# Designs tried in a protein design chat: VHH binders against L-malyl-CoA/beta-methylmalyl-CoA lyase (citE1). Part 15

Target 1, 346 residues: L-malyl-CoA/beta-methylmalyl-CoA lyase (citE1), of Haloarcula marismortui (q5v463)
Amino acid sequence: MTRLCRTFQTAPAAIPNDNSAKFLVSGLTSKGFQAPDWLVPDIEDGTAPSMKDEAVDNIIEHIPDHADDFAGDILPRVEWAYDDANARERGIEQVTRLAEAVGEELDGFVFPKVGRLDDVRDAAGVIADAERDAGLPEGTLEMAIILETAPGRSDLREICQYATDSRLSGLVFGPVDYTAELGGRTLDGERPRWDGLLEALSNETSAADIVAIGGPFDQLFHERAGVTYYNAEGYADQVAYEATIGIDGSWSLHPKQTEQANRIHMPTVEEMERDLHKIESFNEAKREGTGAVVVDGQMVDEATYKNFANTVKTVRAIDETHPAQTEAYYDDDLLARARDVELIFG

## First folded at step 4 (VHH)

Design b05 (framework vhh_8emy_2)
Fold by ESMFold2-Fast, scan of step 4:
Structure b05 (fold): chain B 346 residues (1-346), chain A 125 residues (1-125)
Amino acid sequence: as target 1 above (346 residues)
Amino acid sequence: QVQLQESGGGLVQPGSSLRLSCAASGFTFDDYAMHWVRQAPGKGPEWVSSISSSGGSTNYATSVKGRFSISRDNPSKTLYLQMNSLRPEDSAVYYCARGFKIYYSGTLRYGMDVRGQGTQVTVSS
């Protein structure tokens, strides 16, 4: 993985409130574990139709004041749809306005409801045109897309192959729109899990070395003894499952979910201690001889070494972007070892 | 590490007053709406009152409206519940809870995410 993206936090760029930018500013100013890796100011489904112009205005007004202090990446979600010319036209205008006004502070754009590969190429072209018109260097603005249509799912492999040498750096799963497109039903709150799609997404994005993000968890609350509580357990279960199948990060609807996902997508203290010990032992044995290395009953060769090295590389990526998070989570000695260890293979 | 610690409960006679406090730590208190919830023995929990993050908006359950007053002191990270004209029916464990709201797909959704250990209020003759 080239990019760090444990969390994809959508924040509506305008809400019906006296301070319509309240959630956007909250996302831009979150600290510690609540700071997302990717902040997504949302003009599309998170913002009412009547407020979309205000959403663009809020992004232009507030991002310059906060971008230098925001450690992650900022990618607004614009309007788009493979089958809606009016949505496409609005999206083109939004990208054009945002690139011209705040393109130097942005890292890219998120396009929803993409169709087949040609539609993804069209979206990339919109960004390229906006970069040129704004005087930004070619390739400055990246693209992520939401996988949430039948044509998009059909071209998943082709889209990921295109990503290898393009501005496309991430694919995000959109279960709500995908379920609706397929005519899927929700029965008594039961929702499809899309496990097969998530495995395919993990496989194709891994082959292309780009980011895969799971879908939003919208069972935000549960009721216990008549009182509504935040559903921390349900979100943690989803994020843990995503991590086990190789999904890089999770969609977040709020800093509280971002806090959980950022932590769950970090290697645990136990994983760090284990993998560092194996790397250090292999490095020592390799320098002194070439016999088969066995650490705690496990054979360590170049292939298994690379797996342990991935743990260290992940921690280093988090540390470079969010040193406050790594310093809070790992003890000083363990973090120093992760920073300093030599990776022979990798 | 988010924590809420209630205090100020006790045994009082009907018609008396009590002021409950809730000390918050581990988060930016002035970013969150706060709530008071109570639970009487053998009954389900009941929402009592809420206050916005700025303190500019308050709401009350009909059973306590006009008798209870919620307030907050953001610099000290403390939430208060002033309870006047207490009745035996007000006897319960009182919990403070942090407000949680999400704007998703055009809808503002409300709930609570953390709750303290509670403070017992007993109103007896």
Scores: ipSAE 0.072, ipTM 0.527, lowest interface PAE 5.5, mean pLDDT 88

Design b06 (framework vhh_8fcz_2)
Fold by ESMFold2-Fast, scan of step 4:
Structure b06 (fold): chain B 346 residues (1-346), chain A 125 residues (1-125)
Amino acid sequence: as target 1 above (346 residues)
Amino acid sequence: QVQLVESGGGLVQPGGSLRLSCAASGFTFSSYEMNWVRQPPGKGLEWVSGISSSGGSTTYADSVEGRFTIIRDNDKKMVYLQMTSLKTEDTAVYYCARGFKTYYSGTLRYGMDVEGQGTQVTVSS
């Protein structure tokens, strides 16, 4: 079981606008299905070089006003790179300032452009030092990293093995920087797919019981007869594929994408009805001393029970964090059954 | 629920005028840019006009510049399209649409994300 992260929403912490914190505050105040599981105030690639100090200042100013009302986790993306000492120095300062000022309200940090395992250990050490200096309890702040370099991909297994007993709780795919690192090209408008990398990411994170997040969908708009519209269909296709291969959540660039990904990563009404019926039937048979039953032509035993129980556990995790979302998505009776059903195993 | 409801269409003679209205509900109207788009019979959608969240900036397609005026009333949650000097080629279903912005890789990106059911405008003698 990993922590809840259906959506990883980056929001630039400062933009060139009269209200530079506009998108940060929008992310912190999103309601219903637009509320991300992980909000990522972005100091790195989403924020212009001249505005990075303002981004830190905006996070310090606005997070205390909203953290108590924000149900998800808040993890700023700081500057970092395994091969750039200046980026590392700026990232260390950003983590230090944020931990000191608002570390009690934060859940962790996101580190981009990580190298091999030793670089990931270095990043974890930066957080540990900042916790100590700020007087926070050890282990208060988690870490997620972006898998977007050749050395990071090479050490994927070793990094995930390290995660099993560390502050590292999630890996996020960064296709743009990864493609650039490998010298990849866009030919005839076709984007690199990286399907093999996504399967490897799903495998290694699942083995380590940590979060896997897909890459951002940058084709936010499409044309319909000369008019530019939000590309809901393209994003939905990507999120559905990610879910199909065991990726836990999706990167979102806007509340509209967050809304779609939050819904797509929820068990469907049909899945919930099916799996609850099978659990309830097995529970009755078990009370009568029977080890296996047939429900709607399918054998239900202890091994298959765990699969159906995972549906209920997922809904319960969402319900604990975002009860408004579960109440809007499921019928009252169905949701009550999911809340109340006895889980014998797992 | 986010809703946009258009009204004010009808039959008008060439050279005439019409005012279309769009009533918005279910979102913070004053925070969004609003647009009008149209679909002539047997053709695709065509963007007509846009207005900033404050109403301080307006933009028009070349085909309607000087003839159409887009206006908004944030207190009433309404956007309007005042059409004058109407031509037969202005015949279309007119849709109200909400503007959408995001910031990615240092660039601002723009489009539309919600449209209403439309209102029919027919210009014919």
Scores: ipSAE 0.029, ipTM 0.538, lowest interface PAE 6.3, mean pLDDT 88

Design b07 (framework vhh_8fcz_2)
Fold by ESMFold2-Fast, scan of step 4:
Structure b07 (fold): chain B 346 residues (1-346), chain A 125 residues (1-125)
Amino acid sequence: as target 1 above (346 residues)
Amino acid sequence: QVQLVESGGGLVQPGGSLRLSCAASGFTFSSYAMNWVRQPPGKGLEWVSGISGSGGSTTYADSVEGRFTIIRDNDKKMVYLQMTSLKTEDTAVYYCARGFKWYYSGTLYYGMDVEGQGTQVTVSS
């Protein structure tokens, strides 16, 4: 799996509707900027208790028809909790069924409500056992976990260190369950922001070279003069903040949120032009036998070059998975330069 | 790429009629509900009317019911707002908006996208 995850879109795997798989299929058939990097068919909190078996059945039925055409990764969110044996047993059954039936089409699983490091190891063991029993090669199914419990927060560093040599590829923040776990309150309409936790998440995942994903933004709509509108500004503000502190991607609950987060987590045209110019200028100077060069008043050496290279590497990762998105976002000349430029360092 | 282009506005006298048009592209038109919303001068946006993807169901704001009719032509990818008995208070920029819905945590939500520059309707003598 690539470390590309600008968007983590949960889609209820079953809803109370004549077509209970409606949102699952909508996610699997999404196009353009509405196609998430990670689609998360949701058996857990996004699916009603009475519909969880139907959710598993829907994933088994619909994933084979769409997985080859879906460019991103598919990771169902199963049931789990560090402190609930019944949830754990249901989660084990869900992972086992899904790995056996559609494990070749899936990229991994998302585990909610994880505890300390040992609980994360237990979850990884469930996937390993399911792989073995289904006859899948070891390591074909990755794991992402939701950081939303006090024990999980306590072991954040240890969990990320474990990720360095394991199937754990991403950590997702779950603010609603985390706030409830801590007994936190919403006072006078002000919700806890958890900025300190998000900075810690960014730090520890970056140190481990795994994906960090922010929490969901559940104020999807707002009222203006009697009309209900998609809350584009509120979501954009959250995603922009996540990007500024080094969070790799955002949780999305709706295709419009996926569209925004996919765009905001891409380098801008201005960033691309700036960083490509710096790389190209350094490469030219290096061919002439210089180790450092000044471009537009900035010294470019190996360390600063690697920062500019990260912009190009990000665009290349997006381009490899979603060429239609890069082609729509960047002009032809700029994209060709990003595809073709030699990266000497990085 | 989703595009909605409104047209058909203009200056009309009180009691007159206008038909607004909205041309849709970049999505499966018949799969989406369509809406008309308006913004009077110096005021916020006001929802006017909605029509289901099939055209089988329509709904209207109390202020326009009986005077306005929303229609769609799925073959032409068009939605229309037929306005009759126009009043000075109907003066506004009119936007067409694509409806969308999703299910989250046991609740079905509805919303609208507003796209395009709109079309100006001025009702004045």
Scores: ipSAE 0.044, ipTM 0.544, lowest interface PAE 6.0, mean pLDDT 88

Design b08 (framework vhh_7d4b_2)
Fold by ESMFold2-Fast, scan of step 4:
Structure b08 (fold): chain B 346 residues (1-346), chain A 125 residues (1-125)
Amino acid sequence: as target 1 above (346 residues)
Amino acid sequence: QVQLVESGGGVVQPGRSLRLSCAASGFTFSDYEMGWYRQAPGKQRELVASISSSGGSTNYADSVKGRFTISRDNSKNTMYLQMNSLKPEDTAVYYCARGFKTYYSGTLRYGMDVWGQGTQVTVSS
């Protein structure tokens, strides 16, 4: 189906530390299940205003040293806002500098706080201009946008329709800025859920065959008896819900979250065995001249076959990018079957 | 794979000393804050001492301050806890732990993500 993005990991490109590039380099050198599908060096909200030039400099300095060994995609989040001319001007300069210096190593850019469709077109134009000026082939740099404004939500369908024939490859939900823009309130500690928006996002991105990413889970820690623990349960619950409604991937703020989301967005061993068995049984029945079969009490026809094929396609996409992850997660026989099976509808 | 392995626990008389070691593998040790925690019978796990990634700053529980010293050797991927003037109240399973940091919207956040198996320290007659 769509391009691989189980995880969207933002890493501040500069922090107030002796080694300001520490989190950027950590992301670029991540291994195993902690390696995100999309690494997002963050110039925008993750980086202090005084550090934004240093963030750009750090990206230029460190990406060439690591890009060849990083299996995923690298998309810096630049400054932007549909209603802030100064942020737009800084974002244009950031895209221009990054495309010129390291555009051959980058896979695209992330634009925050987008407005209606025309603002998304403007952002795409910034990338197109930077490609031309840097001498890169047209269409080499993709775009993802953060859905976090009322105008952006209003044009969700139109934006996704535009994506079908453009550089726009993903939409990411930004709940904090969206809630703030709408004047939403936290009552009795209850944060807005936005379940309806997430379902709409899943629907529109699926219709356009582009990536949908959920919002960040910022309750990274919980405390018990004076000790601060990683909140694995809370993040797992959010990612499982996202996967259940057809969201392709999850925003992660730390390698531990990336590891969980990468695993949760993989088909389980049980799902793989179930869906492979049904595909193999249907394929055999087709060779014998029968059009539909009953496997484990379920009718398997072309429509249900496509659903099982999605499991195999997902595993194949992960395997192509991160073979060490699939080899660690599935047994040798099951993985070989997934690699070799013929998909006759798909 | 990421591992923390404690050693140096045992049975000692009150007033004696023990030195605990925590050997780290599978990650860049010098990039992480580390800590020692303990869990006494019938009590919850508590922080004993923590140390910054460089070793330049340390923090101690009030109950062990002046008696225990945390240190690290980044060249050996090892953290230590020197425990002096041991008391029966120090009897516990001692755990080493790896700290981790993340930065989100200008805010540094911190917690523990990797734990050792623990080593028993018993202070009795």
Scores: ipSAE 0.000, ipTM 0.396, lowest interface PAE 10.9, mean pLDDT 88

Design b09 (framework vhh_7sr4_2)
Fold by ESMFold2-Fast, scan of step 4:
Structure b09 (fold): chain B 346 residues (1-346), chain A 124 residues (1-124)
Amino acid sequence: as target 1 above (346 residues)
Amino acid sequence: EVKLVESGGGLVQPGGSLRLSCAASGFTFSSYEMGWYRQTPGKQRDLVADITSGGSTKYGDSVKGRFTISRDNTKNTVYLQMNSLKPEDTAVYYCARGFKTYYSGTLRYGMDVWGQGTQVTVSS
């Protein structure tokens, strides 16, 4: 089974508010479709420089209270940069403190602004050192990295090859920093679309059997005559495109985005009905002693069966982590069929 | 089911008063910012008034001093008291539930649930 990551939600770990942990706690207590598969308490760019220590303190305080009730994975985004020694030193301290205090409750760490392969190895080493110092078993904490630098893009294949048998489990695209580094421009409201890079990311992560996550959609709202509306259409278009090219999940900046991406990255009711019908018909034919069956004009054999089985396996993975989501999205009968159906070829 | 139902609209003479009510159901009303918006024929929706969960208020420039927004958390209701009504106040008035998000150091506000609207006509 591949790791479940339909959504990668960053939440600032500290904000200038009476309750500085408000968005962290909101993420940790999220329910239904607003619950991300990966929650990313953000110490880096989402948190002001003056609040980074408070962000670490908030993570240490609040994670133990909520980790058992939070169904997804929790991976703080620490400070890092391949070209900034001060950011690296702060990131090392943050990883060390968090692993020591709450490493048993965390699933891993996210490293931003990584450079070439050697920089990714250095980041992995920071986690390994923190595990040893905290007395955690080797490999307890995973790593995801943000692909958002020119050297990182250049070493994409090498980085993904390194991911095989390492703690590196996911790559996340960071278009804002990447575009800025390349000197990309916004012209007449148009932002760059990195379709070629996303295809390459999908290809290399698929070859390495690790998670690929698309970039954030930062146009959260659009305004008309002083009224602010959530930009549902723009985000849905991006997430749907990501899904069509084999990107596993999407970066979300808001619970409304998490809700949309969680829904778009799961099989539709139509897909479930279609694929379950094919599986059930084939299973019945096999019990009756036939080797192949035609369902709705399509021959179902072992090869095509495995494609339908992937739909069921995806739903079962979501159901195991987020039963409230599957129960809300599929009718009771359809979900029961997905849970109970025998997969002969899997 | 999240639901907002407006009432209290109608026909009134210039200089008159109306009180709009918005009954909310299906969510924890006291935790949300609530607002009133209006839309005139052929124009876009404009902010009339907004009230936070803590009771802080903001008003559109054209209504400040004449309109008052208030809320009653025990009744899950937000109100708009409209005084000294003018023909220019003629519009469909919408109740809305606000949401807040924090993005890159900045609080953003938006509306995610809207009522069906109630017509206010100031004759003249």
Scores: ipSAE 0.020, ipTM 0.521, lowest interface PAE 6.4, mean pLDDT 88

Design b10 (framework vhh_7sr4_2)
Fold by ESMFold2-Fast, scan of step 4:
Structure b10 (fold): chain B 346 residues (1-346), chain A 124 residues (1-124)
Amino acid sequence: as target 1 above (346 residues)
Amino acid sequence: EVKLVESGGGLVQPGGSLRLSCAASGFTFSSYEMGWYRQTPGKQRDLVADITSGGSTKYGDSVKGRFTISRDNTKNTVYLQMNSLKPEDTAVYYCARGFKLYYSGTLRYGFDYWGQGTQVTVSS
C-alpha cells in the first residue's frame, strides 16, 4: 500500500515580512480539510535566495512546537539540482542541519531538479549520511523527488524500480521547470499540457507502489472588477483528471487548494456505498462456498473485488490520519461499515 | 472549517452610524489580512476597507475619512465602524479573508473566503 498523500502543500519557510515564518506556521497549524497530508516547508524555489538560511532557522525553531499536533507528514524541500554543484552543496548542508536539529520530528525530505537514477541515489545517500551523523535509526527519513528534468524523465522507470526497496516514497511532477528544461513555449496564452507524462508517472509509480503527485496549478484566482475570487473550477478540473488516471495526490499552493484536493481525493458517499455493498455481498457469497457473485448486474470475483477494496483502503488510510475529516464527510453508519468490513483479498 | 459570520447590519438614517463585526473561526486569524466589500443589486462587489495582519489599512475612495476598519486578534474579529452614513452606502456588506502567497519569487495577494453578507440600509 502506498503512503497517504492526497495533498502536497508547499509553504515558503521564510518570506520578506516582519513574521518571516508566517506561511510555515500557518501550514503547521492548519485544521480540518485545510490540513495537508504532506506539508512541505520550502527552502528551494518558494523561498528567496537571501532568505534560505532564515528558512532553515525557521524550520528548526517552529517544527518542534507543532509536529505532535500536525497529523500529516512534514518533508522540507531542500536545494538540489543534478547540474548545479553549488545547489547540491547547499542542499547537503540543509539536510545535515535539519536532521541534526529536528530529524525526530520530520518525516523526510523533498529533492527538486533530480537527474538520472545515480543522482537520485546520491540524494538518498545525503539523507543516509545525515541520519548516521544525527544518530537517527537507518531509514527514519523518507525521500520524495520532483520529476522536472529531461534526465529524470528518461530514467523514470529505473527510479521507480529503485523505489521498491529504498527510502524513496514519492514522485512529484514539476511542470514549470520541466517545460523550461525542454525549451517549451507558451503560445497564444496556451499553457503546456503534460498528459502523456502524467500517465507515465501514474504507471511507473503504481508498478512500484509509491506515491504519485501532480504538478501545481498556479491560476489560483480570477480577478473581475478589482475583486479576487478563488479559481475553484480550474483546480477541481485538474485534480479530477489526476485522480481519474491514478495519480494519488495534488500539489497545493494555498489552503483553499488543499481543502479542495483533500475532498476530491476522498471516495464519494456514492462510491463508498456502492463498493461496500459489493464487498459485503461477495464476503457473504464466499462464506457460502462461492468464488464469484453477481451484485446489481456486475460479476464480483477476486479481480474486481480488489478494485472495490481500494476504496475501503483509501478511506481507512484517511481515517487513521484525519478522523475528523472522515467523520465530517461520511455518516456514522457508512464510516463504521468501512472501518469494520473484512477484506478477503488485498 | 473556515467560517466568517457578519453582524451589526440594519436600517439607519442618513448621518447615522453602524458598527459591523465579523467573527472568524477555523484558521489562525492573526496571520491573515481581513477585508470588507459591499455589493448593490445588479452591480459588482467593491472594496470598502482592508487590514493587514500587521494593522496597516486601506480604504475605498468613497468611504475614506468616514469608515474605520480594525481587528481584535484575541477575539478573532474584524470590525468596520461606519460614520456619517449616506443613502449611497446602502448595500450588502461582506467580510473576506485575505492572503499572501509567495511562489517562485512572486508575492500574490487576494481574498479567498467570504461571509454570507449583512444588509445595511441608509434611508429616512
Scores: ipSAE 0.000, ipTM 0.344, lowest interface PAE 11.2, mean pLDDT 87

Design m3 (from n09 with S31D Q105Y Y107F; framework vhh_7nfr_2)
Fold by ESMFold2-Fast, scan of step 4:
Order: C-alpha cells, then structure tokens, then sequence
Structure m3 (fold): chain B 346 residues (1-346), chain A 120 residues (1-120)
C-alpha cells in the first residue's frame, strides 16, 4: 500500500544566521498539525551555494537529537541534476556522508532534477552504495524524486513501473524548474497550471502504489494596509484540487501550509461518519446472511465497500503516525469506531 | 495497540531446519518493513533479516545469507523466517521487530521472542 505523505515540507538545512540550523530544528521539533509527514532538510535549491557544507554538518549534528521524537519520515534533499556532472558529484558525497553519520535515523533521500529512467536508477545506486559503505542493511533508505525535467516527464510511466519493486517510494512535482526547462513564460502574472501533468502523475503513481506530491505554493503571504496575512485561500485551492485528482500530498514551505495541508488531506468528520455508517450497516447485514444492503438510498456491495474502507484505512495510517492529530480532530467515539471497525473487504 | 507474537522455535540438531512465524496486529502491517533480530545468551542484539512493506525486497546479515529466507503474508499479517543449515552459533532468542517510521532500520516494537537452540 501507499505510504503516508500528506505533507512534504522542505526546510533549509543552513541559513546565513548565527543559528544556521534554525529552520531544520524548527521542523524537527514541530508539534500537532504543524508536524509534516515528510520533513525534507534541504541542501539543494533552498540552501545557498556557500552554505552546502554547513547544511550537511547541521543535519549530522541535529538529526540524532530529535529523530526519535519526530513522528514523520526524514528525507534530506541532496544536490543532483541529470545534466550536471558537478551537481551529481556533490550529491554523491552528500549521500555518502549522511548515510555514514546518521543513516540509521534517516528514512531516505530526495533527488531533484532527475532525467530518464536510467538517471533514476543511477540515483538509487548512489543510495545502495552509501548503505553498503556505511554498513547499513540493504534497503533501509528510500528514495523520492522530483519530477521537474522534460526527460523525467517523458519517462514518467517507466519510472513509476520501476518503483513497483525498488526503493523509489514517491514522486514530487517541481513546477518552477519544469516551466523553466520548457522555456515557459509568466505573462501578466499568469502561471502555468500543468493540470494534465498532475493527472498523469496521479495515474502513474496510483498504478505503482507510491506517493504523488504536488508542487510548492510560493505566495505565502500578502500585505494589506501594512498588515501581513497568511495566504490561506490560495494554498487551500491548490491542495483541494490536488486531493480531488488523487494526489496524495502537498509540498509545504511553511508550518502554516503544513497544518493546512495535513487537515485537507484527512477525511472530514462528515466523510468518516458517512463511510463508517455504511461499513457498519453492511457488516450487520452480512452477519444476518444478506449479501447487499441499501443505506440512505445507496446500494452497498463489495466494490462500493472498498471505497468506504479507503476512508478508514487513511485515518488509521494517520493515527499510527500522528495520534495527537487524530485525537485533536475527531471525537473520541468516532475515532474509536474507526480504530475498531472490522473491514471485510479491502 | 501494536502486538507481535512469535512462534516456531525449538530444539534442533546442527544442519536442521526451522520455520519461525510472527503474527502482527494493531497496525497496518502492509505499510511497514519488518525485521528479525536475535540475541544469543550473554550477547547483544544482532540484526538478522529485513523485508520491505510489499515483500519485493529482502535483506540479510552476512552470517545468515544463503541459509535463511525472510517472507511475509500481508493477507494474514504474518512474518516468516525460514532457517536452513542451522549451526550452533544460530542459538538465540529470535525477535520480530517493526520499523519506527515508514521504512526504517530503527525499531519501536518487538515481540516476546522465540527460543531457537541448535545442539547435538
């Protein structure tokens, strides 16, 4: 089954400040709905070229202190590019150092700017070599990649097929680099939507049973009469669209975005009450020897039951990783029903 | 609540075979990598084998490669360890272990253990 990843939060692993690890530590110590499912300490585009070595040092220093208390997965974004040998060499060094020093605390790595399938295989090989050199069991470190190049888009199907039996567990959309790669332009403030690419991403990742993550939303704040406001409406619109087409999670650049996306990607109280009622009614009818039932005017059979079961499975996955979030969002009785209900199909 | 229950241990002669089972409950078994870890009398814990969430990838300690096979049944929520060509050095309590986050080498839950004794 698909892993839990409602939120993919990048945090610069080093910034030009007396406390260069400030955002990394903030991410690692996040609580409640601000705790991302995947924390991504960023060595690549989120970190200045002069700070890359310090970023690696900060990850090595701070991950051991906090990883045990951080419920989500931790996957550093290293340097990489299918068409840049120097970036590849730096990325190999970063993966090697991080696996050796803190590989037992990490869950994987994120590779940006990947090319065709062979380049993705090369990236997987870098992790495999680092595991071997560090004495870690083979397969302890997973891989996610950012889909943000023309050759990567061309091989999307082949890459997801490869993921079915490999360490590749997720694909993340990078619209900014993808638009630049294609020579796309922003005219009069209009941004490309890439809806067709997102639908294709949802389709191919769903076929492979791996996670799909949408792109970042960089309009974090707006100002009116000297007051700064968080742009909740813009981000909610993007996340809701992603959820509607089957994208599993959203890229977050800020704790407020993480909180919002974590909530939007959870089944609502109304959805859970509705789907639990249908499951419970079907289970009761089965105990009495009836094969199909009608609940609130809807026929419930094995096929429709599986759809309702997906709601319960999603809540259970969130509850296993972040019980504080489920306990804060659902009533005790509703959550207990979701935890205890028997799933006959699915 | 997470529960892991091992079975299948016992006394066996050198060169013999055993099959260990671990029944898992209280979590979504198919979403987690699972491992076997052993502890010999007076020794620390030693990782033996791991299997990915899907069963598509398997990993082994050098001391058991070619002799042991790890497997899982996601329908039955059960983890297995098939042990062939057993040696006296394989004598240990064998624990079923669950990863802490997604696919992780670090473990948060362990079973009660099952004793394997290889003796003439």
Amino acid sequence: as target 1 above (346 residues)
Amino acid sequence: QVQLQESGGGLVQPGGSLRLSCAASGFTFSDYAMSWVRQAPGEGREWVSSISWSGGSTYYADSVKGRFTIARDNVKNTLYLLMDSLKSDDTAVYYCAKGTRGWSYKFDYWGQGTQVTVSS
Scores: ipSAE 0.000, ipTM 0.257, lowest interface PAE 14.8, mean pLDDT 87

Design m4 (from n09 with S30D G56D G102Y; framework vhh_7nfr_2)
Fold by ESMFold2-Fast, scan of step 4:
Structure m4 (fold): chain B 346 residues (1-346), chain A 120 residues (1-120)
Amino acid sequence: as target 1 above (346 residues)
Amino acid sequence: QVQLQESGGGLVQPGGSLRLSCAASGFTFDSYAMSWVRQAPGEGREWVSSISWSGDSTYYADSVKGRFTIARDNVKNTLYLLMDSLKSDDTAVYYCAKGTRYWSQKYDYWGQGTQVTVSS
């Protein structure tokens, strides 16, 4: 049902270099906590206009060599815009070429700058047409969209309702393009936060049982006393807030951000120990005919049990995709308990 | 409760190498970012290097980039700094510092320091 997406990492599919696929291959061969849940080879804004055809060629060349070694999902971001016919035509060509050549290795596509619900349906139709033309089974390729336009925001609920019966599996917030679309301004370094929009996004995607992903944090590095530092604290603050309000994952622009977001969206050892103890204690009490039990001063009933079960479900999803990450962080006993515990209200 | 104990300092000639170690106890070592910070005689503290909780991300001050390597062993609860091509300007007391969170450059605990002297 719900896909694992702690991290949505865009990587330009072509750069002006002797090895134009350098960042694409780097993403596909990433290890440990730097391996994203969703790798997004970027043909759109991350790739120069003159390089877009090479970006498609690089995806076709390199995906078959690396897809089996990459544990996450691979979803190229194609060109699209609700108000640009030329971008739409290029996007249709990109989806068609990629589905035909490497559709069996891809998990889906990301469409930027979507408009109202009808534009989202048009994008889904492009994938459906490409599947049919490539001889792929219907529904093989999923769709994620970037929420970054006024008409897209207006139809947020309708789009998520459509997702319940469609290939649409995720919504990603694009604050930079959205702010520009609305004529929003940065005053004295204070950017629009869009906290209300993020809460609405979390609500509508949760109601539809699809993935919600926050926006990119573009302050990758900052200068302090003449030294350039990776902005770890700024990114961590954003990701922690996203997790707090029910956003499933974070946009990453760099392997260091991917490592942070993968960790913050993963339950801590302390959370695991606490929640497993409460689940195990409730399971034992339930076998004795009790509907509620007190563990460490907290009443555990069906409602609170489901919250503890979410911790275990998250760990299981990560473990299924990235066992190297769970095995590196949790001790063997704790991980075995998480794998084996019965979830009676799951 | 929290303890950080540095070792491996000493006197070395320019161009030489040293390996510093920091033994950590009293907290869940693999849940926190760790750093090395140095203080030269008569100067303020200078950040040298940091490593993420997992060891997958490392960061270096421009003055040491390409010469120093930070590493951690989460099984042994030990932080390392491998120092190559040492210069007289590297002479300082080197402190092991615990981040307040998984990614923090703000520190809540410090070791007692280990002296590194680079002199001919």
Scores: ipSAE 0.000, ipTM 0.425, lowest interface PAE 11.0, mean pLDDT 88

